# VHH binders against q9y6x5: the designs that were tried, part 295

Target 1, 379 residues: q9y6x5
Amino acid sequence: LPPKLLLVSFDGFRADYLKNYEFPHLQNFIKEGVLVEHVKNVFITKTFPNHYSIVTGLYEESHGIVANSMYDAVTKKHFSDSNDKDPFWWNEAVPIWVTNQLQENRSSAAAMWPGTDVPIHDTISSYFMNYNSSVSFEERLNNITMWLNNSNPPVTFATLYWEEPDASGHKYGPEDKENMSRVLKKIDDLIGDLVQRLKMLGLWENLNVIITSDHGMTQCSQDRLINLDSCIDHSYYTLIDLSPVAAILPKINRTEVYNKLKNCSPHMNVYLKEDIPNRFYYQHNDRIQPIILVADEGWTIVLNESSQKLGDHGYDNSLPSMHPFLAAHGPAFHKGYKHSTINIVDIYPMMCHILGLKPHPNNGTFGHTKCLLVDQWCI
Below, E stands for the ipSAE of ESMFold2; O stands for the ipSAE of OpenDDE; V2 stands for 0.75 times the mean of E and O plus 0.25 times the DockQ between their complexes.

## First folded at step 13 (VHH)

Design V66 (framework vhh_8dlx_2)
Fold by ESMFold2-Fast, scan of step 13:
Structure V66 (fold): chain B 379 residues (1-379), chain A 125 residues (1-125)
Amino acid sequence: as target 1 above (379 residues)
Amino acid sequence: EVQLVESGGGVVQPGRSLRLSCAASGFTFDDYAMHWVRQAPGKGLEWIGNIYESGSKFYNPSLKSLVTISRDDSTNTLYLQMNSLRAEDTAIYYCARGETVWLRSGEYQTKMDVWGKGTLVTVSS
């Protein structure tokens, strides 16, 4: 009886891909559902920060996952893709699966969404898979659908994460039409498999499904490199994160490090923490380092070496190339409705409404998404 | 079954050009990135560059002006063109098959899993 929601992420699915490539399965999904053409993500436009913003409705400075690489000076702990399971990093917010399990007598299920294999506030998803990139989309889908049908208390919130098209976007760059066409067709086929599986199991008519992403992708080049070693010696700082947003922890006077960096490249902005633009909402957290470097779109920061990244993300969140989309289908959503833009933090309060949960305080605005929903009226 | 065989080495005079070849067999050549690596006498391995299956090329910045990497997928052959050879280019030159893994963070890791036996290039008068 309670409403059910499946949240699916295809990592690095740039919104403009929908305009430049054909997606017959996704278009069929949208025809009887809703499409938000652009989702304005949070800064920095990286995987771990934005995935956690989707499920908490918070800016990075508030939820504490401020980068893909982080350092805590008090505890001397390091966060990275290979070292992401310490609850310490995730405990500054309450993700929706925790709220779902604690407010209602309901279960949550997860196939590899960032944070779901970590106990947060002593609560882990009722059913989950430990992160392993080698596990197929089909195996992730099989587990999610099994848990949606065979759980007590019932699974009402489920998540599914897939690494593409991000990996291929990095390798080929988003302007490689031949290779990106092949990759995106495979993703569309996976969306077709998802819909077909849900129909076969009798889940499709009563399940709310959201398909979204954390960020986009922009073209990079070996001709657009910023060599940090040309500007400052390694003895003056500790590097916490490199590109395209560098996190600098000074070993000497902060002003001296800033002065060595501020005119390093015309394609990079250098900020003291207190001077980071307010529009980024990227200042009020101890995990944000004293000096932040922000490369211009398509520029890569390096240390005396080449980069094999032909595509990247992490850039200014005002850039359309950094934006994903959101598509949704199910009993909660209108059919055939198209919306231009929402903020990524708006997804959380919308999902709470669909599930009948009381949202924790958040940075989203329910009014921004209400036109997507059948139980709301627009103007 | 999987094999890489380098050829084209030998003695060359300073300032001249040389082209090395690497013949691949036992695997689907056009599915893999291919690398060139060298080792000078008494020194460690030095990465020269690679070429992806897509044709994208990446070079050691210190060598970029001196070398060009190319491939012919119809003949399963990798090439290294070297120009303006110097005495310090004397080394054993290896070709290697590469595998690059892209992480969720957007960082990458490269592993070379199959190597040829090498071909010796001696630059001397």
Scores: ipSAE 0.706, ipTM 0.858, lowest interface PAE 1.0, mean pLDDT 93

Design V67 (framework vhh_8dlx_2; at its last look DockQ between E and O 0.92; V2 from the best seeds 0.67)
Fold by OpenDDE, look of step 14:
Structure V67 (fold): chain B 379 residues (1-379), chain A 125 residues (1-125)
Amino acid sequence: as target 1 above (379 residues)
Amino acid sequence: EVQLVESGGGVVQPGRSLRLSCAASGFTFDDYAMHWVRQAPGKGLEWIGNIYESGSKFYNPSLKSLVTISRDDSTNTLYLQMNSLRAEDTAIYYCAKGETVWLRSGEYQTKFDYWGKGTLVTVSS
């Protein structure tokens, strides 16, 4: 039987939640599998970019999903959460479900994972759900497991996405122990449901399962705001993305716009596109705007309006608060092994290995995940 | 049936303070965020601020220094304290039940489910 892999994402699950809260179901999952304590994600540390990095092994500049909100100056197209269905935005890379789907006697399934309800390279998963936040986890899980169990050709790769604890992190802030405890308890219960469902269907022993996330969450405050209107007239630029990384499209001379912004706040770095630090791998794409503003951790960039966020993400990907975790279980993985760190782009070559797929060129390093796999040597 | 009833409006001189109340019924008040919105004559709706079920408060920046929102969950009452009132603060003031919808992008939208009928505040010398 061909190997099978289920990739699960809980959006905005900060890595240190595992240390600060109780997860009996997830801990049991980890005990019988492997844990990577910290996953260094890609800059910008946002939902669409990082989810696409997981399934492509590419930095944002390479796969072309460079933010949750994008603008292409040539085509005049816009990308956003409400406008993400144009293949134009996704076609700069080949996600793993497409690669898998094109193999003989294999099919892919997806429940709400970013990009899975869009035909990419004229290919869409044999089974997928259109994104709808109102659909319960249970329904998503039921569909995914049904497809994994009963499909022909067999589903060998599946994705499952859930919006929590990200939404709650934004609402309450990650430091709200009372509210976040309740939210994280629910997440753990969902993991319990997932495991139970797989066991009931006889999939548990043969299915490889990865549980991960795209980013963490940092505490914000109404006292830590950067108001751009105090620094530059709104008529001088178009705002493509706002916080904590603002994408600026100048309407006047770029240098003039830069000069007006460069000293706007001591808690914000301003970069011309060509001066963006190399470590971000966030330069070589036309969808990256001429000027970007990067707020310090916990600071929020605003216009002449208030922000209702008590938590946010999208900051420097070297910050621990931005890091998710990765746990895995199945025949491909060791039992009871913990690893300190990997890069989020490393997940792709690992998944390709597990599935026996030839990976597209990517930025991941397979060597970083060898210790997680039973068929590999690890020092 | 959900009901929101504003009270406390009237005619007030510039520089004075006023406290509005909103009595809520027909739903579990302490589970929902509540908002204040106003509409000046000939103008559109203006969001004043809100208070979440958690107690967190957010304000329109243009009004932040002049208003304070609070709630009493034991009496299902929302309050709007306004200080140093000006002529431009003349408006119908509404309380609204709302929820914040968080998107994958990290953006959020506020949806208002129910509105009160409003209370008129007139600031004049």
Scores: ipSAE 0.592, ipTM 0.824, lowest interface PAE 0.8, mean pLDDT 95
Fold by ESMFold2, look of step 14:
Structure V67 (fold): chain B 379 residues (1-379), chain A 125 residues (1-125)
Amino acid sequence: as target 1 above (379 residues)
Amino acid sequence: EVQLVESGGGVVQPGRSLRLSCAASGFTFDDYAMHWVRQAPGKGLEWIGNIYESGSKFYNPSLKSLVTISRDDSTNTLYLQMNSLRAEDTAIYYCAKGETVWLRSGEYQTKFDYWGKGTLVTVSS
């Protein structure tokens, strides 16, 4: 039996939700497997970049998906949630499902993980769903399990993406205990359904399952707004992305734009590209704009408009509120082991090891995840 | 069927206040965000604000100091309180039911599924 791996993401699942809310099904999953309590993700702590970092092991500057909204000055192309299918954006790296299905007697399946409906290096996941947020978790799970059980060559790597608790985290904010408890209970029920489905189909004992997320969520407020229109005229720059990390393409002298912005708010750091902190690993890609504005946690950058988000992410990746968790179960993993932290880029080389794939050059460190794996000597 | 019926419009003098109502039926009012939108003569639609089922309220910044939105879930009624009315507030005022779609990017889009017929407010001497 070749090793099989299912990678599951619940978008926006903040690590400390596990401590602050009840998850009977997820806690049973963890009890029989492993937990990494905090995963340090990559800056910018946004959905598209971090999902691609998981599957490539690369920092955003290296894989080229540097934000949820991007502009490439050479090609004049724009990237957004509604305009994400041009392979141009994704081709600076090779995600694990491409590497996997190029192996003899292997295929890959995907239920809506970012990028899996795009032909990357002229290769698209062997089985996939076109992204559609209206498709239920149950239908996504049904397709994934059908492909895991019924494909030739066999599906050995599968992904499954779900939009919650990110959507509700933006709507209510992570501090809304009543609404977030209801949302997180629904997610725990989905995890219970996932495990039960895998057991009933005979997959549970021989399938490795990773349940993780791309980022957390922090509380926002209408009292914590930074209005750029108060500091600079729109005509001086092109806005590529707004909040909480604004990407600014100057239309006039860059130093003049910087000077207009540098004192706009004490709750915002303004960086020339060359001055972006080295610890972000967020400098060496042409898609990173000449000036970025990084709001303090819980602050929202706006134009002369309201923001209806009560929770947000994208902030400094050193913030615990931005960190997801990782749980895993299956024959490759120990039972009942807890680990404090890994880097999100470490997940890729671990997955390659589980699948018997040679990893592409990446920023992950296999040694950081060895203690999770039964076939490795820890420390 | 979904029905939204605005009322309380009419002719008012500048500087006065006016309260508009929207009676809702044909759906579970408590489950949805509700919106106020207006259209001045010869102009495009202008979003006034909303109130979520949670009670959270958001306003057009240009109108924030002049308006208050509230809801009464026991009577399925949405309200718009307008103060210090000006001639430029002359418009048809619409109640709208919207569904907010939160995108995987973390952004949101509101689609207005149903609109009332509107109630005319004329601010003049």
Scores: ipSAE 0.578, ipTM 0.809, lowest interface PAE 1.8, mean pLDDT 93
Fold by ESMFold2-Fast, scan of step 13:
Structure V67 (fold): chain B 379 residues (1-379), chain A 125 residues (1-125)
Amino acid sequence: as target 1 above (379 residues)
Amino acid sequence: EVQLVESGGGVVQPGRSLRLSCAASGFTFDDYAMHWVRQAPGKGLEWIGNIYESGSKFYNPSLKSLVTISRDDSTNTLYLQMNSLRAEDTAIYYCAKGETVWLRSGEYQTKFDYWGKGTLVTVSS
């Protein structure tokens, strides 16, 4: 009393890693909890968009974080990994920690989840750490557990973000079994540390824990490059985002730019904004540029240069390689239950239910997660 | 104290090959990516390529067919093999220790923290 939830993200944890590598600590967690084998993320399958979809239950066109690099032509503001602190970018939705703090007398805590170090609708997470990649997992965990035990009003929602296995997935590629095995074993050890720490502090029995990720990873190659400079001259457009989804802002007639791009590479689809497939739910936002280029899986768009990416993500969200998983444990969850697939937007209404919060309008369907929960009926 | 010492430079005729070496000390060499960078007279720095601790190699596309980077972790030595040398390859060649930082976005940045003094390669008849 009240229910508590810790949401943990390991960036870029591809779902099928669970079948190809050993995870003794994660497997013990799942044995007494639930596993969703595939989470169908939102398009674009990138870090900032999907982390915000998890905590808002919204498609990118609705929550406004439509890419990892964005430009607003009216305000001339630019969003990037190193320039993500302007509330302007985050204010098109209300993330769960804001709802948690505004409904009843509750606190939220955050160890580096994207957006938690930004005031959104004039509300910042009650306890938070400014993003700093140099801070260890142990320090992030120490702060989260301290805040879960020593806060007034009580911390009922906490988040923890870790950059791996995404960084190593990019560096080595997911097919580098030797290096990926080492990285994933390290992550499993961190999961073991997390569980041990919660048990030692008396939190384990009363805390709901979700371990998930924002996207997967696919193998890239120096042999699979699309040179955009071979398609179109720089004078015709402004480049807002490059790879594997390029966001093109034309400086001349849009149709003329489209015609220069549409047949340039057999490994890239070119869309006028209104022709973007409906299944992407990636059209109704001013931050989505007039022309979008979507590379085929494993292909990298470049500007007359090489790429050091041996792995990447951002591709079509129908691709299993882009899917993360979700594992959960705690009083709200069944024990030993496996579920095939949910949509990433379904996580938000499930979390609101667990915390007793009224969700903001969202694109998730609570019915999709009912079978995970002990207080719900499931066939 | 980190030290990078390049060697193997000199005067070579066009069309010939040359191998440069870089001796590294003062850090755990096998844990870091190593780079070759050059600077032609009166011009800016040009990145040649790098080699990760894993052995993965990346090259400037304009130079890829002309160079090979390798490393020997047992001797803390980085190598640059250059073939079919041209007058345009006349430059000071630097060995550099650089961290490739992978951002949350999946983009990367190279931050060079140490450079050797360089070795001059002059390609002329």
Scores: ipSAE 0.726, ipTM 0.868, lowest interface PAE 1.0, mean pLDDT 93
ESMFold2 (binder alone), look of step 14: mean pLDDT 79; pTM 0.774

Design V68 (framework vhh_8dlx_2)
Fold by ESMFold2-Fast, scan of step 13:
Formats: C-alpha cells, structure tokens, sequence
Structure V68 (fold): chain B 379 residues (1-379), chain A 125 residues (1-125)
C-alpha cells in the first residue's frame, strides 16, 4: 500500500509566533518530528498564490495564480475570493492532488485548500468540500479522517485548510499580544484535536503529517497610508489589485502613468513590469499587470480611504515577518530534527518523493529538504 | 431587548462642537465593533467611522479632522465628538453595530445588523 500524507495549512501563521507564544500541542508534535523554522515563500506573499505554490512547486509567474485579485486582458475575466471557481485561472499548473489521482490506484481528499473545489485539467479531488468559511475545523477534520480511513482506492494525499490566524492577524495586528495570544492558543488546541483524532482512529503511526502556512503577518497603522489619489487620477488607469502590491492597468500611455506614480511616496517602489526585481520571480505571466507598486513593510496603499487592516501581508518575501514555518511528523520524517530555512517551492518535490510520485517540472530543489527525511543522505 | 438609542442632537451654530451618545442594551456591548453613520437631507448614508471592541478606531478620511469616536464599555455607551461643525454636517446621525468579515484574500466587508433610530443635528445660525 502506498504511503499517505496529510498537508495542513493554518493561514497567516508567522514563524516568529512560535518564539513569542506557547504551543504545547505543536511542540509535542515537533518533539517527535521535524521543524523548519522559516519557509521563504514566493512573491507576492498572499494566500492564493502561496497555497498554489506549495502544491505545484512553482513560482507565481509559472503557475498563474499571481495575486488574490487578477485580471486577464485577453479574456476580460476577473479573479477574486468571491469569484475563484473558473478552471481558467488554475490550469497553468498541475497540483499534486491531480498528479496523485492520475497515478494507478490512488485517491485525493480535500477540506478547503485553495483550488481543490475546482476541476483542474478536468480533474477534481476524489473527495472534497466546497469552500465555506462557516464550516468548523472539527467538521473538516471529521471528513478528512473518514476519507483517509474508508476509501478504495485509498486516499494517499489529503489537504486541510483553516482561515486562522490570518483573519485575526488582519483585524488586531500581530502586535496585539492579548488578542493574538487567545487566537493562537485556540489554534494550538486544534492541533491537539487533530493529533488526538488521528491516534484514536489508528492513523497516527502510519500517516505523514505536514503542518505549515502560506505567509506571515506584519503590523499596519492608520499612520502608514499611501494615498494613490494624491498622485494620479482614476481616469488614467484601472486598478486590478490595491495593497500592499498594487496592480495598475494604464488607460493611457504606460510611461505617463509610471511618471505620475514613481515619486508618489518614499514608502513605495514603482516598477514597470520588465523592471520588477529578478529575485521576485514575478514577471513572466500575462496576468501580471504593466505597472506594479510595492509598499514598504507595514505601509498600506489606499484610494483616499481609511484601511481597517491592522495587520497585512503581500510584502517583499525577503522579510522575516512574511515567513511561515513547516512542522512534520510521520514515518518519512526524522524525530527531533530542526532545520533553519527552505523555500516554499521545495515542499512540492519533497511531498512527491514521500508519495512516490513523479513530479512535474518545478522550481523546488529536493536537496534542500533531504535532511528532514529518514530515507535520504543528508549532505 | 436588543437596541441602540442615540442622544445629544439638536440645533448648533457653525463652528461649535457637539457630542453625541449611543446607549446600547440587550447584548454584550464590549464584544462588538460600533459605527457612526450619517444621512444628510436628500443624500445617501455616509460612514463616519467605527471603533472595534479592542479600542482600535477608523475614520472616513473626509471627516477625520472633525470627529473623534470613543466608547465606555462599563456603561455600554458609544460617543461621537464633533468639532468645527459646518452647515454640510446637518444630518441624521445613526449609531450602528457592524461585524467586519475578513475574507481569505485579506479583504474585508462590514455587515450592519442593528441600527438606532437616529438623532438629528442641524447646523444653522
């Protein structure tokens, strides 16, 4: 029987939270498993892009989910959190659950991981839940464990997504110790529930479990706003995405729009698409707009409005505040091993190795994760 | 009985200050974000600002220099302090309870589920 893997994401779980708060259940998980202290995510450091990078091993320019809000000039289609079900947006890559199902005698299961309720290359997870934020962690976990235990052909790859601590990170900001302490304690309790449920069902000893996240969170303020309306009139451009990375589609000459924006704020960089730094790997896709604005950490771009975001993400992926962590436990993983840093695109080829799948071409490097695995030589 | 009751409205001269109060009852006030919204004669609703249960405050940028929002959770009362009142500030002022819903994208939207009946402020000589 093939190996099994459960991939769990807690949205917006900044790596530094592990050092500033107590996580007794997560620490017990790590004690008998592995911890990667920082995962360097892809730019832009947002939910849909990074969740798709985890399961494809690709930079955003390669997998096509380049932002949480996108526009395709050829088809005139728009992508958003409320309009994410069109396969068109997801078809530029092959996520691991699709590859898993195309291998002989394998099923996939999904509880709300971004993209899993959409047919991609005419393939949808064998078992899945349509995205609904009102569904409890308990119900998501009950479905995943039922599918892992009772499927034929066997579920060998399963995903589980939870919206916190991202929502609370936005609302309170990561520096609100009182409110964040309460939120993070609840998440640690959910990790305890997850481990207990797997043990009670006899799944724990033979299941590989990865707990990770897509990005971190940084503190924002009403005192750190960049008002685009002070620099350019709405008649000159169409706004595709706003903050902290603004995607600008010019209605007039691109150079004229660029010149109006380039000195707008000392806390924002303005790039023509071809001038976007190579280190971002954020250039070679038609969904990336002709002009990109990148705010400095903790600054919010607005259109003569207030922002209720006391925390945000999307910033430069070199920032430690944008980094999540990765913890893992199971027969594939060493026990009690700590690793400093991997790239988020490295997770995909590692997962393919654990499951015995042939990976699609990807931007990850298997060598970066070798030290986590019992069947590999650490060099 | 779940309700919001505004008070403190009336006729005020241009350039003067006025403080509005909103008394909340029938729910755990300190668990909710509270908003002030106004409606000028013949116009639509204009959001003034809000205050979270945490004490964090957010304002309409066009009004930020003119208003201050505060709350007293011990008395279940929301306040709106208005300074340097202008004729265009003549409106019915509403207290509202609004939940901010945070989406996976990091965007947010406010759903108002409870409104006061409003208090009229007339700025005139």
Amino acid sequence: as target 1 above (379 residues)
Amino acid sequence: EVQLVESGGGVVQPGRSLRLSCAASGFTFDDYAMHWVRQAPGKGLEWIGNIYESGSKFYNPSLKSLVTISRDDSTNTLYLQMNSLRAEDTAIYYCARGETVWLRSGEYQTKFDLWGKGTLVTVSS
Scores: ipSAE 0.667, ipTM 0.838, lowest interface PAE 1.2, mean pLDDT 93

Design V69 (framework vhh_8dlx_2)
Fold by ESMFold2-Fast, scan of step 13:
Structure V69 (fold): chain B 379 residues (1-379), chain A 125 residues (1-125)
Amino acid sequence: as target 1 above (379 residues)
Amino acid sequence: EVQLVESGGGVVQPGRSLRLSCAASGFTFDDYAMHWVRQAPGKGLEWIGNIYERGSKFYNPSLKSLVTISRDDSTNTLYLQMNSLRAEDTAIYYCARGETVWLRSGEYQTKFDYWGKGTLVTVSS
């Protein structure tokens, strides 16, 4: 029987929430599985880029989803939440569900993981749900478990995505302990429902389950705004993405736009594309604009407007506030093992190993996740 | 039926203060974010600010020093306190119920579903 894996993402689940709030269901899951306390995500620390890095093992410059809003100067195409179904944006990499379907004559199932409702290299997830935020966690879970039990060829890789605690993290900010406590308790209850459903259906003992996230969350404030309109006139550039990483496409000489921006605020860094720090791995892609602005943690870039963001992400990936965690349970994983840190790109080659797939070339290092696995030596 | 009824408008002298009220009925008031929006004669809508459930407040930066929004969930009432009124504050002031929808991109949109009929504030000497 081929091994099976369910990959679950709770968007915006900051790693240190585990230490500051009670998660009885998640702690029970971890007690009989593994915990990675910090996952160092890729830059920029945003939803679409990091979700695609998890399933490809690639930095954003390599997989092509470089932001949640993108522009390609050659084709004149724009990418946003409203047009994320164009295969053009996703075709620079091969996600694990495509590899799963093409290498081993197996099926994949998806409940709303970014990219799974898009044909990539002419291959769409065997079973999928079109993205719709109004669909409940229970309905997503019902479909995934149905597909795991009632598919031919068998579903061996399944994904499940949930928008919280990201939406509430933005609304309340991560320092609002009363509201975040309520939101995180609901998430813990959903984890309890997930485990109970898998046990009820006889899936629990033979299924590998990974619970992770794409990024964390940091506290923002209306007192920490960078007004880009005070720096430069709109006639000089086209804005591709705004905050906290602004993507600037100059309409005049690039150096002139750079000079207008470079000393405008002490709370952001201004980079010409070739000067973007190498540690970001955010340079070698045509969708990365000629100038990027990177706001300091907790600062929001605006266009002479208010911001209702009390929490945000997208900041420097070296910041612990941007890091999610990873927990896993199943026959592939040790029981009661705790690991400090892995890179988010390391998840892909680990998942390929669990599923018996040959990974496409990637930026992950399988050795970083060996200690989590029962069939590997931990050195 | 959901109803929002603004009151407290009228003619006021420049430099004076004014408090507007919005009486809400037909829904569980303390479950919803509430907004103040104004429209000056011949101009578009200008968002003043909002107050979330449990009291978090956000303001238009151009107006932040001049206004305070508050709510009384026991009486289903939203308030807008305005200080140092200027001629340019002359407008119809609307109470609105609106949900801030957070997209997975991290961007947000405010969707207004119910509006009051508005109360006119005229600032003249």
Scores: ipSAE 0.574, ipTM 0.781, lowest interface PAE 1.5, mean pLDDT 92

Design V7 (framework vhh_8dlx_2)
Fold by ESMFold2-Fast, scan of step 13:
Structure V7 (fold): chain B 379 residues (1-379), chain A 125 residues (1-125)
Amino acid sequence: as target 1 above (379 residues)
Amino acid sequence: EVQLVESGGGVVQPGRSLRLSCAASGFTFDDYAMHWVRQAPGKGLEWIGNIYESGSKFYNPSLKSLVTISRDDSTNTLYLQMNSLRAEDTAIYYCARGDTVWLRSGEYQTKFDYWGKGTLVTVSS
């Protein structure tokens, strides 16, 4: 049968958690597979943007999911994690499950990965679960393994998403070793459950499994707040996204709004859209607002209120605290190999290669992941 | 079953301090975040602050210098310490249980499910 791949995301799993906590199940997985220590994600370092970059190989300006909160001025549509099912937002790219279904006449399966419960270019994942945070990891795993074993055409690409350790990272902050240790041990146990289930079902030896994440987490504090209300009145702008990257839509002259904001805080950079640093690849999309505010690591932008976020993400993608890791196991991957860094956009062309799919034009570089693969030569 | 009972209110002179208590029963107190909320005469509800089960504390910035929230999980009691009281602090003070739900976006929502009946604090001479 054709090669099969299961892509698993644990939201907000910061790369250096692997060095600071014990992961017996994950380490056993890595021992017989590969580990990429750091994955340099795309800017903004947020959930929806980076999950879509993993499966399209595109920067956010190119795939169109540019933030967790977006506004389109022409259509007057709003995007949020409670209003994310309009295909309009997702149609600027072709995710790998769509390509898998259309190029090879194979099935895809999805348990909660962002975008998989949305028809994109009139194609929805062959098997999917509508997003519901109350559904257990066990139920998601049961559905994925059932579909991997009992599908025609065969499921060759499957995805599984889990909200932790992101939720706990926000609540406790990554420096709360006691609470984070408990949370991360539970995640390691879920990885153990995953491997055991695949072995019991006879899937383990012939399935490629990637375990990764979309971003990391950094420590925030009530002592590191930037109050926008102290710098600019609400009558001058519409707020599209707040923290740590604020998206500002001016109601008056853009230069006047910029001048009110540019000296607001020493812990925040204010950019006119055309002045956003080129290294972010965050400029060429109508959903990126005319003025973007970027808080320094660990600083939270607020509107005359406190923030209960002791951890957050969305910051500069050059920060190691924002980086996830990637671990993989299966017939396509070497055993016991460690690699230092790849770009998150490199995952897509690697997955296309494993599945025998022709990738759509993308921002990834296949050469960056060659050393992970048994059928490739390292340079 | 779940009960929250505030106490410690009364008439207090301007510039003085006052400590309010909230006795909780009918649930595992140390598993929940607890909040203080007040309502001045003829005004809406004003959130004062909360304390997580972990001990992390968050305050309304306008009130942060005036108040301190603490909890004693061994006695299932929530406290609000108020200092330098002013006439504008006259209000009914409520103890509330609220869960913080974290979304995929990293945003959060507070869901209040139980409230006490409140205790009146009057700041006057």
Scores: ipSAE 0.677, ipTM 0.838, lowest interface PAE 1.2, mean pLDDT 93

